VHH binders against Protein FAN (NSMAF). Designs and how they scored, part 2

Target 1, 98 residues: Protein FAN (NSMAF), of Homo sapiens (Human) (q92636r189to286)
Amino acid sequence: NISEKLHMECKAEMVTPLVTNPGHVCITDTNLYFQPLNGYPKPVVQITLQDVRRIYKRRHGLMPLGLEVFCTEDDLCSDIYLKFYEPQDRDDLYFYIA

## First folded at step 10 (VHH; framework vhh_7z1x_3)

Design s24 (from m6 with D50E)
Fold by ESMFold2-Fast, scan of step 10:
Structure s24 (fold): chain B 98 residues (1-98), chain A 123 residues (1-123)
Amino acid sequence: as target 1 above (98 residues)
Amino acid sequence: QVQLVETGGGLVQPGGSLRLSCTASGFTFSSYAMNWVRQAPGKGLEWLSEIYGSGSYTYYADSVKGRFTISRDNAKNTLYLQMNSLQPDDTAVYFCAREVYTSGSDETYFDYWGQGTQVTVSS
């Protein structure tokens, strides 16, 4: 009986080996979401925060814009790499996960 | 001892292609992100591209995006830079560099560099 409370949202890109997908990232009390922009064929990515094993601040092109999120071993969930447009948005999201 | 050796440089005409290689030894290659950096005559260092240890994530400077492709073969301990549509402004010495990550921080640095390989783009 808990309500999922939104803590923050911002623009970001989800980086994959083949393609970079612009979208919107949201973090709540329980989940991290990445919603691709209209026209992209991929569905919303959802990661339960309890499944996050590791999180790393990374430089994307030498700028402090990257965030790697690694899942636990009990799911086939893909690890996520997010590239933010502003360093502060990346740091704020890191704060809510870490 | 860590060693990085670049090969594949040379003279090429505008619009041409070259593939650079960087052979690594003395460390677990797949555990480190690798970078390509260049230095044009009389200028400072310019970062070009990064590839994570797994090979799963690659990043490019705007000046080379769409023209250069970074890749790696972890079984051969070799890093590559495929350079297409070369321009005179791409004339530089090209270096590969190993990146060290600092946990919980954005601070990374390059601790080992190759000797460099010269690329000259001229008509």
Scores: ipSAE 0.015, ipTM 0.295, lowest interface PAE 6.9, mean pLDDT 83

Design s26 (from m6 with Y59L)
Fold by ESMFold2-Fast, scan of step 10:
Structure s26 (fold): chain B 98 residues (1-98), chain A 123 residues (1-123)
Amino acid sequence: as target 1 above (98 residues)
Amino acid sequence: QVQLVETGGGLVQPGGSLRLSCTASGFTFSSYAMNWVRQAPGKGLEWLSDIYGSGSYTLYADSVKGRFTISRDNAKNTLYLQMNSLQPDDTAVYFCAREVYTSGSDETYFDYWGQGTQVTVSS
């Protein structure tokens, strides 16, 4: 979208019930995007920041790499779970949204 | 009063399967992530798997990934661990645990544990 300003971009994995997909996370002033790196077709996930209700930091293997994003507490299939490769990227995204 | 009760442990031959259950009471089960943790004889605690409140997201330790499956039935307040391709080194007491996490912190901890159920994998 032409009016959006990109704030950050980094590598991450989207954790789903059946598979973990590597990709790229982009955050703008209005939206969070996840672009999967593989597969045909793999849709871009777009979450409007105004729809984010909760975000939680999670540890994985004692590493501070996880982030849960909830659009609403009762949304069906609207929640996203991201695993980052770098703790700093996870924290930068968290502090931007929080 | 919060209670977690594990069942389903027992003796099984190598290569066999078992399904563990953990029945929860005293809290809104669907609002909490749940974990399976084991302790082998003479060893420390090993985290195995977690599942989020909705059941949508699961994580597994590398030692059990592909062999164990965590699931939950929120209508029955029950957590499950399906264990396949069991090996002698899977012999342990298995615990379910309720997870607490705080937004704004990387700290998570388990505030309630079940009593544990013994799984013995032996010929």
Scores: ipSAE 0.014, ipTM 0.255, lowest interface PAE 8.0, mean pLDDT 80

Design s27 (from m6 with N35E Y59S)
Fold by ESMFold2-Fast, scan of step 10:
Structure s27 (fold): chain B 98 residues (1-98), chain A 123 residues (1-123)
Amino acid sequence: as target 1 above (98 residues)
Amino acid sequence: QVQLVETGGGLVQPGGSLRLSCTASGFTFSSYAMEWVRQAPGKGLEWLSDIYGSGSYTSYADSVKGRFTISRDNAKNTLYLQMNSLQPDDTAVYFCAREVYTSGSDETYFDYWGQGTQVTVSS
């Protein structure tokens, strides 16, 4: 029962090749979480911040809303692409990780 | 030397379809996101679609969503744009472009562009 300090929570979409899934992004001292909304058949995505290898800001339709997170190779951590609704939320998360 | 060459433009009737191709050379194609952009007569550049290096993530402008499909074949160093349900206002020169980004930058930066291919939609 260890309590992590929550630094940020916002709405975002996880973009995959087949579907785009709306949900919530939470960042703590140690982890990044994506919690999908009801009806999404996948579990909560958890990425340990120490496993993040690269993080890239992306423009979607010329809007500064995208963020790609690349994890260490051969880990359970999968690379993800997040699309935010607000540019400031994307930038806040980027600066915290970077 | 980086080169991008578009093909597949032409004259088509309203409601018709065209497939544009962009052949890339001189760089590791799969490492770069690619874009389609158009310029209608007397107007500025309009972004249409992008596709990431792996081909896994795509985005579309609202004006073309559901009508156009971007894809790529990394083994052939080729980018595609499938255009369906074409309308007279789709008349434009269509360009492919290579996207460059740096960590921490939101600036849209396209370092290489093709020559463009003309698409004319006319009855």
Scores: ipSAE 0.010, ipTM 0.253, lowest interface PAE 9.8, mean pLDDT 79

Design s28 (from m6 with N35H Y59S)
Fold by ESMFold2-Fast, scan of step 10:
Structure s28 (fold): chain B 98 residues (1-98), chain A 123 residues (1-123)
Amino acid sequence: as target 1 above (98 residues)
Amino acid sequence: QVQLVETGGGLVQPGGSLRLSCTASGFTFSSYAMHWVRQAPGKGLEWLSDIYGSGSYTSYADSVKGRFTISRDNAKNTLYLQMNSLQPDDTAVYFCAREVYTSGSDETYFDYWGQGTQVTVSS
């Protein structure tokens, strides 16, 4: 039962089939969070890192800016696709999850 | 274990439309990106389109962009390719393929393929 430690925070977009939501992504030692920017009617997304089963680096357009995160089938958490503004931020987040 | 089965191929006239389906079994379908690839007689493989596991991102080869639409229904474990404005040079065997997870790489690899479904565009 220890307080979680923030490892990184950066801007990102959460891509969905109908809409792309700008926001902030934060990763701690135990959780991944995505907080949509004010004005978007979407809740904060929280994924426990132990529930992550797969993570893929994805091309977004011509640049290595995409990251797809899959949770366990049985844990009821949502799979997400994140688009970063900087390749290094994408790779740093990948390092902390993988 | 892992099985991919394509259906929906057949004979169509130039300018016609056809919808291909690929039914997946033996794995968590929603966790994998899926691709459509074709092979014309006497030619090599040509990549056509992909869709990420969530359905959130799709891309297309220039040869089919604007004419073909990839989609998926994760509840039914089914991948689709809607083909419009078909031309004689679209005649090929069409395969669905599962993208393999690659650690730390943006490269695309396939580990399982369907048997293929024949599409013939002729008058």
Scores: ipSAE 0.015, ipTM 0.326, lowest interface PAE 7.6, mean pLDDT 82

Design s29 (from m6 with D50Y)
Fold by ESMFold2-Fast, scan of step 10:
Structure s29 (fold): chain B 98 residues (1-98), chain A 123 residues (1-123)
Amino acid sequence: as target 1 above (98 residues)
Amino acid sequence: QVQLVETGGGLVQPGGSLRLSCTASGFTFSSYAMNWVRQAPGKGLEWLSYIYGSGSYTYYADSVKGRFTISRDNAKNTLYLQMNSLQPDDTAVYFCAREVYTSGSDETYFDYWGQGTQVTVSS
């Protein structure tokens, strides 16, 4: 969407109870996207920023690398847990959502 | 009463292996992430490894990545650290620690620690 302004893009992993999926996260002025790596059998995750209810910073080990994003309780938007490779990328994404 | 007890430390030659165990009691073990931390003589604490409550996710410090493996057996309330290719600078007291997360912040802390087990790597 040409009307969306990209604020940032970085590498991240989507954390689930069974597996952690590497990919890219992008945030625009309207949406958060997670794109799995090429060849991964997982769909692109799209979250409208207006549907975000809560966002929590989390650690992985002693590293401030985690973000847990909670959406509205509708079936079209799923909660997502992201693990970043760099603390600054996690903090930058938090800035654009919170 | 929460209790963590480490065992398995000892003297080992460079290039050798040891397996450390940490037995937990007094809490629902599978509900908590666990960590291994060490302290070399005269130095500060160094975080080594993390494992999620279910055992699904593990993370390692660069100094031990590829040499150490963290695992857990929730049925036995036991945390493990398999240490391979040990080096003289791996000599330290090794602690297991229970992790607590504070919602809405970057603050995670360890609320309970074991007594530590001594690992000495020398010829």
Scores: ipSAE 0.000, ipTM 0.170, lowest interface PAE 13.6, mean pLDDT 80

Design s3 (from m6 with A33W)
Fold by ESMFold2-Fast, scan of step 10:
Structure s3 (fold): chain B 98 residues (1-98), chain A 123 residues (1-123)
Amino acid sequence: as target 1 above (98 residues)
Amino acid sequence: QVQLVETGGGLVQPGGSLRLSCTASGFTFSSYWMNWVRQAPGKGLEWLSDIYGSGSYTYYADSVKGRFTISRDNAKNTLYLQMNSLQPDDTAVYFCAREVYTSGSDETYFDYWGQGTQVTVSS
């Protein structure tokens, strides 16, 4: 039995077609998690890092705050778009995924 | 056979409004950021606005912020630019462009452009 090692956590927003959800993001050596803050109960989004196929840094207006994560074509792995409050948090998360 | 076709350009008086449309074909429209870019006579390209694939987030150049609104209808594969409070210096050819990511950087580039539609603001 192995346990996940937490590399970092920070606040972020998950951008979706219906709403932008503020929440908390964390990354371990095996998984990326996003926990929505608004609403109860909302499911935690989990992405296994091995399922990540592409990752793109994005600028949001004047600030380098965006990160898009693309998964396999499997319907059990959803693509996500994260908007960070701090550029350093976005860059740190990118470092652990890339 | 990716195609982007702009329509809606024309002559308008200062203070007027105009809506541009860009119809996309040959690709999964909702999977791409889309952009509006213009080129004034004798000038280089000026980026104006972009919109996320789902339409959830938009960004604007300072020169058009508060006056122009970008939107999209993914069911119709169409991108829009609503232009209000038009000024003579908004006179330009307006292009829609598809944005492609460069992995590992904040840099993007435009791989396909429409033919452009002429907007002239004069009294």
Scores: ipSAE 0.011, ipTM 0.243, lowest interface PAE 9.3, mean pLDDT 80

Design s31 (from m6 with D106T)
Fold by ESMFold2-Fast, scan of step 10:
Structure s31 (fold): chain B 98 residues (1-98), chain A 123 residues (1-123)
Amino acid sequence: as target 1 above (98 residues)
Amino acid sequence: QVQLVETGGGLVQPGGSLRLSCTASGFTFSSYAMNWVRQAPGKGLEWLSDIYGSGSYTYYADSVKGRFTISRDNAKNTLYLQMNSLQPDDTAVYFCAREVYTSGSTETYFDYWGQGTQVTVSS
């Protein structure tokens, strides 16, 4: 959507119960998007920022690289866990959501 | 009153296997992510693996991926690390650690650690 203002984009991995999926994350003034890059056709994960209930920073390997995003309890959006390659990217994304 | 107790360490030959256990008490085990961390002689701490409270998410350091498997049994309040294809450079004290998030914190941290269990890989 051309009316959305892009605030940032970076590389990240989405952590799931079975596998960690590499991908691209971007945040606009209204939405958070995660686009999987795993060679299999998968839908983009879209989270409306208005639906975010809570967000938690997490550590991976003693590094501040993790971010959990929890949505409303109505099951209207999926909770996700993102692992970043750079601490600054994780902190920048947190700034735009929180 | 939180306590974590590691067991299962010992001497093993290169290429061998060991299974470490960490028994937790004093808290609702299934509500916390758990970690395995090691410290080799004369070196700093190295994070190895984590597992979510539900057991759904697991992540591994590249140095152990494919050789080590983290798991948990919430009914027994026990965390496990199955270690296969052990190498001399896996020699270290192995610790389990509880990961916690508090409201208003900027990130999670490890608040309780076990005493450690020694793993020695040598011929």
Scores: ipSAE 0.011, ipTM 0.308, lowest interface PAE 9.4, mean pLDDT 80

Design s33 (from m6 with D106Y)
Fold by ESMFold2-Fast, scan of step 10:
Structure s33 (fold): chain B 98 residues (1-98), chain A 123 residues (1-123)
Amino acid sequence: as target 1 above (98 residues)
Amino acid sequence: QVQLVETGGGLVQPGGSLRLSCTASGFTFSSYAMNWVRQAPGKGLEWLSDIYGSGSYTYYADSVKGRFTISRDNAKNTLYLQMNSLQPDDTAVYFCAREVYTSGSYETYFDYWGQGTQVTVSS
């Protein structure tokens, strides 16, 4: 959507219990997107920012690289856990959501 | 007094299995996420897995996905790590660690660690 203002893009991994998928994160004034890299069968994840209930900064492993996003269960969106490569990218994305 | 005690380590052959336990005391166990971390001889710490207080969410390092399973029994104040298909490079001291959230930093960290239990994978 061309009417959305893009605030940032960066590389990240989407963490699930069994699979970690490398991809690209972007955040606009209205949505958070995660797009898996080519070759991964997972669809693009879209979370509407107004549906976000909680955002939780956390360590992934021993580094301050984790961000969990929780949304309502009634939506078509799923909760996600993102692992960033740079702590600053994680913190920047947190400030755009929070 | 917060205490974490690991047990279940030992010598196992390649391809074997072990189950580690971490018994917690001195706090409300179900209110905290718990972690397994290891340290191989001469190497740094490697995070392996975590589990939320409720047990509803678990995550794994890529090096152990599909081989290790984290679980907890909140009624027994015990954390488990089931380790299958063990390889010589899994030889390490294994620690459990309690994860805490601080409102000041808006981030989690590990505030208490067990003493560790030795796992040796050798023929």
Scores: ipSAE 0.011, ipTM 0.388, lowest interface PAE 9.1, mean pLDDT 82

Design s34 (from m6 with Y109E)
Fold by ESMFold2-Fast, scan of step 10:
Order: C-alpha cells, then structure tokens, then sequence
Structure s34 (fold): chain B 98 residues (1-98), chain A 123 residues (1-123)
C-alpha cells in the first residue's frame, strides 16, 4: 500500500466473453489494479507490471477506448481487456504500462 | 494467398431481410477480427460491425444496431451479416475486411477486402 506510488486512477470496464464489468482502474509504479463496482460478483484483479508480456491499443467500435493486456506467455484465460470512457485515460494508462 | 469472397447480395423490398456471407482462405481465420463496411452511392465508406477472432465480442454502428447481426463460423472460415428490417438507406455495396492490429497504434487497418456485393433496397 505505502510502498507503491499511485500514478493514476480512472473509471473503466473490464470486457469478458460473457459480460462487461464496470469498475475502477488504478496503476502504481509496480501494479495494475481493477476493482469492480460494488454489487458485482468479481474479485479485485491485480497484475504486477513486470509480468506484463504484451499490451495493445484497441479500437472499441472504431473509438480509441480499448486496451488489451497479456500477462502470461500466451494464454487467453490470463489476458484482460479494458474499455475506457475517455481516450485520454486509455492513453495515460498505456503510457504507464508500456 | 489470402482471399475473401462475398455472396448473398441482391434486390430486396423495404422491410425485408438478407444474409451476406464472406468465405475466407489463405490464413488462420480464427486469429483475425473481421469487419463489415459499406459504401452507398455517392457516399464514403461506413463501418458497420466487427467481430473478434473467437466470436466473443461484437460491436455495431448506431445506424444498424438492433437490425444487423454479425457472426462467424470458424470451422467453415465464414463471416456472416444478417440484415433485417432493411430500408432504402441501406442500399450500398457491402464489403468484408480483415483487420490488423498494430501495437501502440490507434490506426485501424484493413489489409484485405472482399470484392463487394451490391444490396439494393427498393420497391
């Protein structure tokens, strides 16, 4: 908690094959966190930045709002896809991860 | 060789339905997102819909949301567009297109296109 420096927080949705989950994204100098909105049956996601293998900007319906993060060697079950409400928030997060 | 071949276009009355197909060959179909794009007479290109390689994610332009459905059959290397409640404004040449993703870029690129199939909605 105290050992991490927070760089940014913003609203985002985590896109999964069956459902899109609204929540909050936080990035520190060491970790990426996604916290689902209250009432959603999903746990907090924590990804250590050193475990990120690939990161891709995605268009979501031709809008520059998507970001896909791969955390393992190449395993679909371990990836995350984030959809942002503002292009600037997506680009800021990309800057801190890449 | 990458090939995209479209079928299913034609003349239909307002309120009618058509299903377009796009058969792909020469690449691992399931690894690529696919798109439908149209061009109406005297207009520019309009993006309509995309579907990710797995088929799990679909997105639609507001002009067609609720009327058109994109789908794919990866075992048959085929992309579909089901068009319902067709209107005269839907008259256009319809193209399927393969999407490429470039790391670090917001530019959406289509590297291969079908030949296009004409859809005409008139009485």
Amino acid sequence: as target 1 above (98 residues)
Amino acid sequence: QVQLVETGGGLVQPGGSLRLSCTASGFTFSSYAMNWVRQAPGKGLEWLSDIYGSGSYTYYADSVKGRFTISRDNAKNTLYLQMNSLQPDDTAVYFCAREVYTSGSDETEFDYWGQGTQVTVSS
Scores: ipSAE 0.012, ipTM 0.242, lowest interface PAE 8.9, mean pLDDT 80

Design s35 (from m6 with Y109D)
Fold by ESMFold2-Fast, scan of step 10:
Structure s35 (fold): chain B 98 residues (1-98), chain A 123 residues (1-123)
Amino acid sequence: as target 1 above (98 residues)
Amino acid sequence: QVQLVETGGGLVQPGGSLRLSCTASGFTFSSYAMNWVRQAPGKGLEWLSDIYGSGSYTYYADSVKGRFTISRDNAKNTLYLQMNSLQPDDTAVYFCAREVYTSGSDETDFDYWGQGTQVTVSS
């Protein structure tokens, strides 16, 4: 919304066991958003940064492109796995969450 | 060493229920998505269901949606498949499999499999 400051946005895929869903990742000072282009059951994923419990950097093959975000059990937050097209985008997003 | 062991298979009557378990060892269980896959006599592998490391997301094949429920207990390193309203064509060897995420692939890849447990649905 107007009160949130956008720190970065980039293209990414949300990884599920059977399919990867292309979309856009945005991070603000308070929230992480993933907006799927199509094919994902939830239209937009919103995670409050206060709900993030753990963050893991993952490799896809030889490239450092993966990021898993785990949320607390006490909130209505869902865990997600994001695959980035550029290693720098993954590292920048990690910087704003961590 | 990574190991997956399935239990809970057996003979059941049509319309009955079974609960399968898969006990994992040798890795951080909560960091991996897990799958159930079956193979009926004379047929290929059929993917049934998966569950994210946290347990938050589950997906099902149309053939089992509404009848089977996948779940996990990360404190016990155990994956479950609750099977209800079983039919004779559910007769198969059921495998649990650990998922690996592969860049540029639209397919699910599995790096470790259990030995399988036989489920027979017969009157």
Scores: ipSAE 0.000, ipTM 0.115, lowest interface PAE 14.8, mean pLDDT 77

Design s36 (from m6 with Y109W)
Fold by ESMFold2-Fast, scan of step 10:
Structure s36 (fold): chain B 98 residues (1-98), chain A 123 residues (1-123)
Amino acid sequence: as target 1 above (98 residues)
Amino acid sequence: QVQLVETGGGLVQPGGSLRLSCTASGFTFSSYAMNWVRQAPGKGLEWLSDIYGSGSYTYYADSVKGRFTISRDNAKNTLYLQMNSLQPDDTAVYFCAREVYTSGSDETWFDYWGQGTQVTVSS
């Protein structure tokens, strides 16, 4: 909603064991959102920042582009993996979550 | 002692297929992400693919996406690379490598490598 303060947004891919989905990620003072591109059958992914328990920076191949978020209160997000296009975008998101 | 041994390389014609294997010993195989890396004659190392310890996540370099498939059998301590639609430019020595990472840090490196197996794509 509009009561949330947006801190950043960027393009990213959400990697799951079944599929990799290009989309748009944004983080507010209370939530992390991932919106898949149009045509994807899954709805927006929402993670309440208070439910995040662990965050790991991950290398994707040879580039520092990965971020793994563990959410113990949300079974859907327990192994979520985001792959960014730019290292700075990944580091900025990590700053706001960690 | 940690050991990684690649097998399955050889001579193949353009358009052909090869399956590489990497047998691991001396560590808990399922606890480590594994990588395939190649080096063509006179060129640097090129990362091709990785697979997480559980086998749940795989990633590929654009040059091999759709042609190569990485997989692992943790019960057999073996990593695989299925290579299809091989091209002359795929001629290289292929290495498997064990990945180490630290949570909260991008300090990731390959601490053990196999000896490599030669793949030659030529008519």
Scores: ipSAE 0.011, ipTM 0.212, lowest interface PAE 9.4, mean pLDDT 80

Design s37 (from m6 with D106T Y109E)
Fold by ESMFold2-Fast, scan of step 10:
Structure s37 (fold): chain B 98 residues (1-98), chain A 123 residues (1-123)
Amino acid sequence: as target 1 above (98 residues)
Amino acid sequence: QVQLVETGGGLVQPGGSLRLSCTASGFTFSSYAMNWVRQAPGKGLEWLSDIYGSGSYTYYADSVKGRFTISRDNAKNTLYLQMNSLQPDDTAVYFCAREVYTSGSTETEFDYWGQGTQVTVSS
């Protein structure tokens, strides 16, 4: 936490089959975090960057706004799909993960 | 070797339905997002839909949203496109395509394509 350097923070939505949750994405030198805006129904998602196995840049409709993050087979790391409001925010986040 | 083979195209009447299939071989199908793309006569490629490797997330072009449904059966290595309420403007060659992430790319990229299957909507 205190030894992590924050690289960026922006707004995004976490897309799931039943619910799309608006929130904030924060990336440090070691972790990716997603904080739902109201804290419900999902807890904060934390992904250790060393556990990221694959990332996909995706289109949401016509816009390059999506990012899928695939993790290693680990109970503490879940695959996520993020939809950004701005293409630049998606590309900046990708830069820090890749 | 990676292969994608589309089937299910043909002639259908306006308002009708058709289901396309794409059978995949030579790779771990469930690890890749898959896409449907079409090309109408005299026009460029139009992206229609994609589906996450697990099948959990789907997206659609506005032109087909509400009429087409993408799905996959990972046990059978097969991608599907259920097309309902077909219109003459849906006449095109339909391709399935495997999505790949390439470091430094700013757009969704496809590394393997099927041969295409012709769909003709005519009265």
Scores: ipSAE 0.000, ipTM 0.180, lowest interface PAE 14.6, mean pLDDT 78

Design s4 (from m6 with S31W)
Fold by ESMFold2-Fast, scan of step 10:
Structure s4 (fold): chain B 98 residues (1-98), chain A 123 residues (1-123)
Amino acid sequence: as target 1 above (98 residues)
Amino acid sequence: QVQLVETGGGLVQPGGSLRLSCTASGFTFSWYAMNWVRQAPGKGLEWLSDIYGSGSYTYYADSVKGRFTISRDNAKNTLYLQMNSLQPDDTAVYFCAREVYTSGSDETYFDYWGQGTQVTVSS
């Protein structure tokens, strides 16, 4: 969509209590997207940046690779935990959300 | 007002078990990582375990790994510590603490603490 400007794209894992899913993270000026790698077509997780209430940098083991995103109580916005492969990718994504 | 209240302490024999609870109020419990910390008589504070606000991540100090299990029930605003195979060295006051992130940093600190609950392991 030409109305959205892409700021960055990288690989990450979405961590849940039941399973950890590798995928791609994409952030624009309005939305955060996560697309799981386990097949096509799979539902893309979309979070409108206006719905983000809190974001926290997390250490994953000894490495600064985690990011928790907490949303409003809107049924369409789910809280997520992302684990990145590179600290710089995590910090860049934090910059565009915060 | 943020409030944390620990319960479940008491006297237990070596090899026994106890479950501690920490009831939280005055904030959105699921948004915060929670910690258990203890202080033995005449000693400093010792961090034991944490659990993240969402997801299933938990971490433990080597002294309690394999014996203690941290968990939470966000619907009840309650944090738990299941303590098994208790040893006399586990005798301490146990505190729950709320973890806060420094903006833009991976550094954290504890901003609110409970009053503590006494655990005594002896015959």
Scores: ipSAE 0.000, ipTM 0.252, lowest interface PAE 10.4, mean pLDDT 80

Design s43 (from m6 with Y101W)
Fold by ESMFold2-Fast, scan of step 10:
Structure s43 (fold): chain B 98 residues (1-98), chain A 123 residues (1-123)
Amino acid sequence: as target 1 above (98 residues)
Amino acid sequence: QVQLVETGGGLVQPGGSLRLSCTASGFTFSSYAMNWVRQAPGKGLEWLSDIYGSGSYTYYADSVKGRFTISRDNAKNTLYLQMNSLQPDDTAVYFCAREVWTSGSDETYFDYWGQGTQVTVSS
């Protein structure tokens, strides 16, 4: 939609307690999206940036690749943990959210 | 007072297994990520593995991936390292360490360390 401006798009993994899901991250001026790669029976994860209450840079195995996002609404918005392939991509996404 | 005490080290033959334990006291154990780090004779510190406070996320150094398993029992305030397929170059003093995270920073540091437990792999 024309009302949303894309700021950034990159590859990342969504880390969960049971599985790690490779996918694609997009951030606009209003939303954060995670699209699982083909073959995963999961829908796109959407987080409205207004619902983000905390964001933490995390080291993933001592590498500066992790980003943990906490939301205010459990039923409308889910907390996620993203692992990036490049430190710069993680830092760029942090900049647009924080 | 914060204390971390490692046990379970010893002498083992190549190809053998050992389980290390680290008992924690003086803090809310489940609120902290925990690490295993080793130091071989004449070498510096080598990070091996970490586990988040909930136990849900674990990460490993390439040198031990597939051979070592980190776990924790928060009800017992205990951290574990299951070591399989041990090799002579796994000979080291093994330490558990408590990790501190800072929001907005990539810096993590270990504020409390155990005294270490000796693991010797030889025939």
Scores: ipSAE 0.000, ipTM 0.205, lowest interface PAE 11.0, mean pLDDT 80

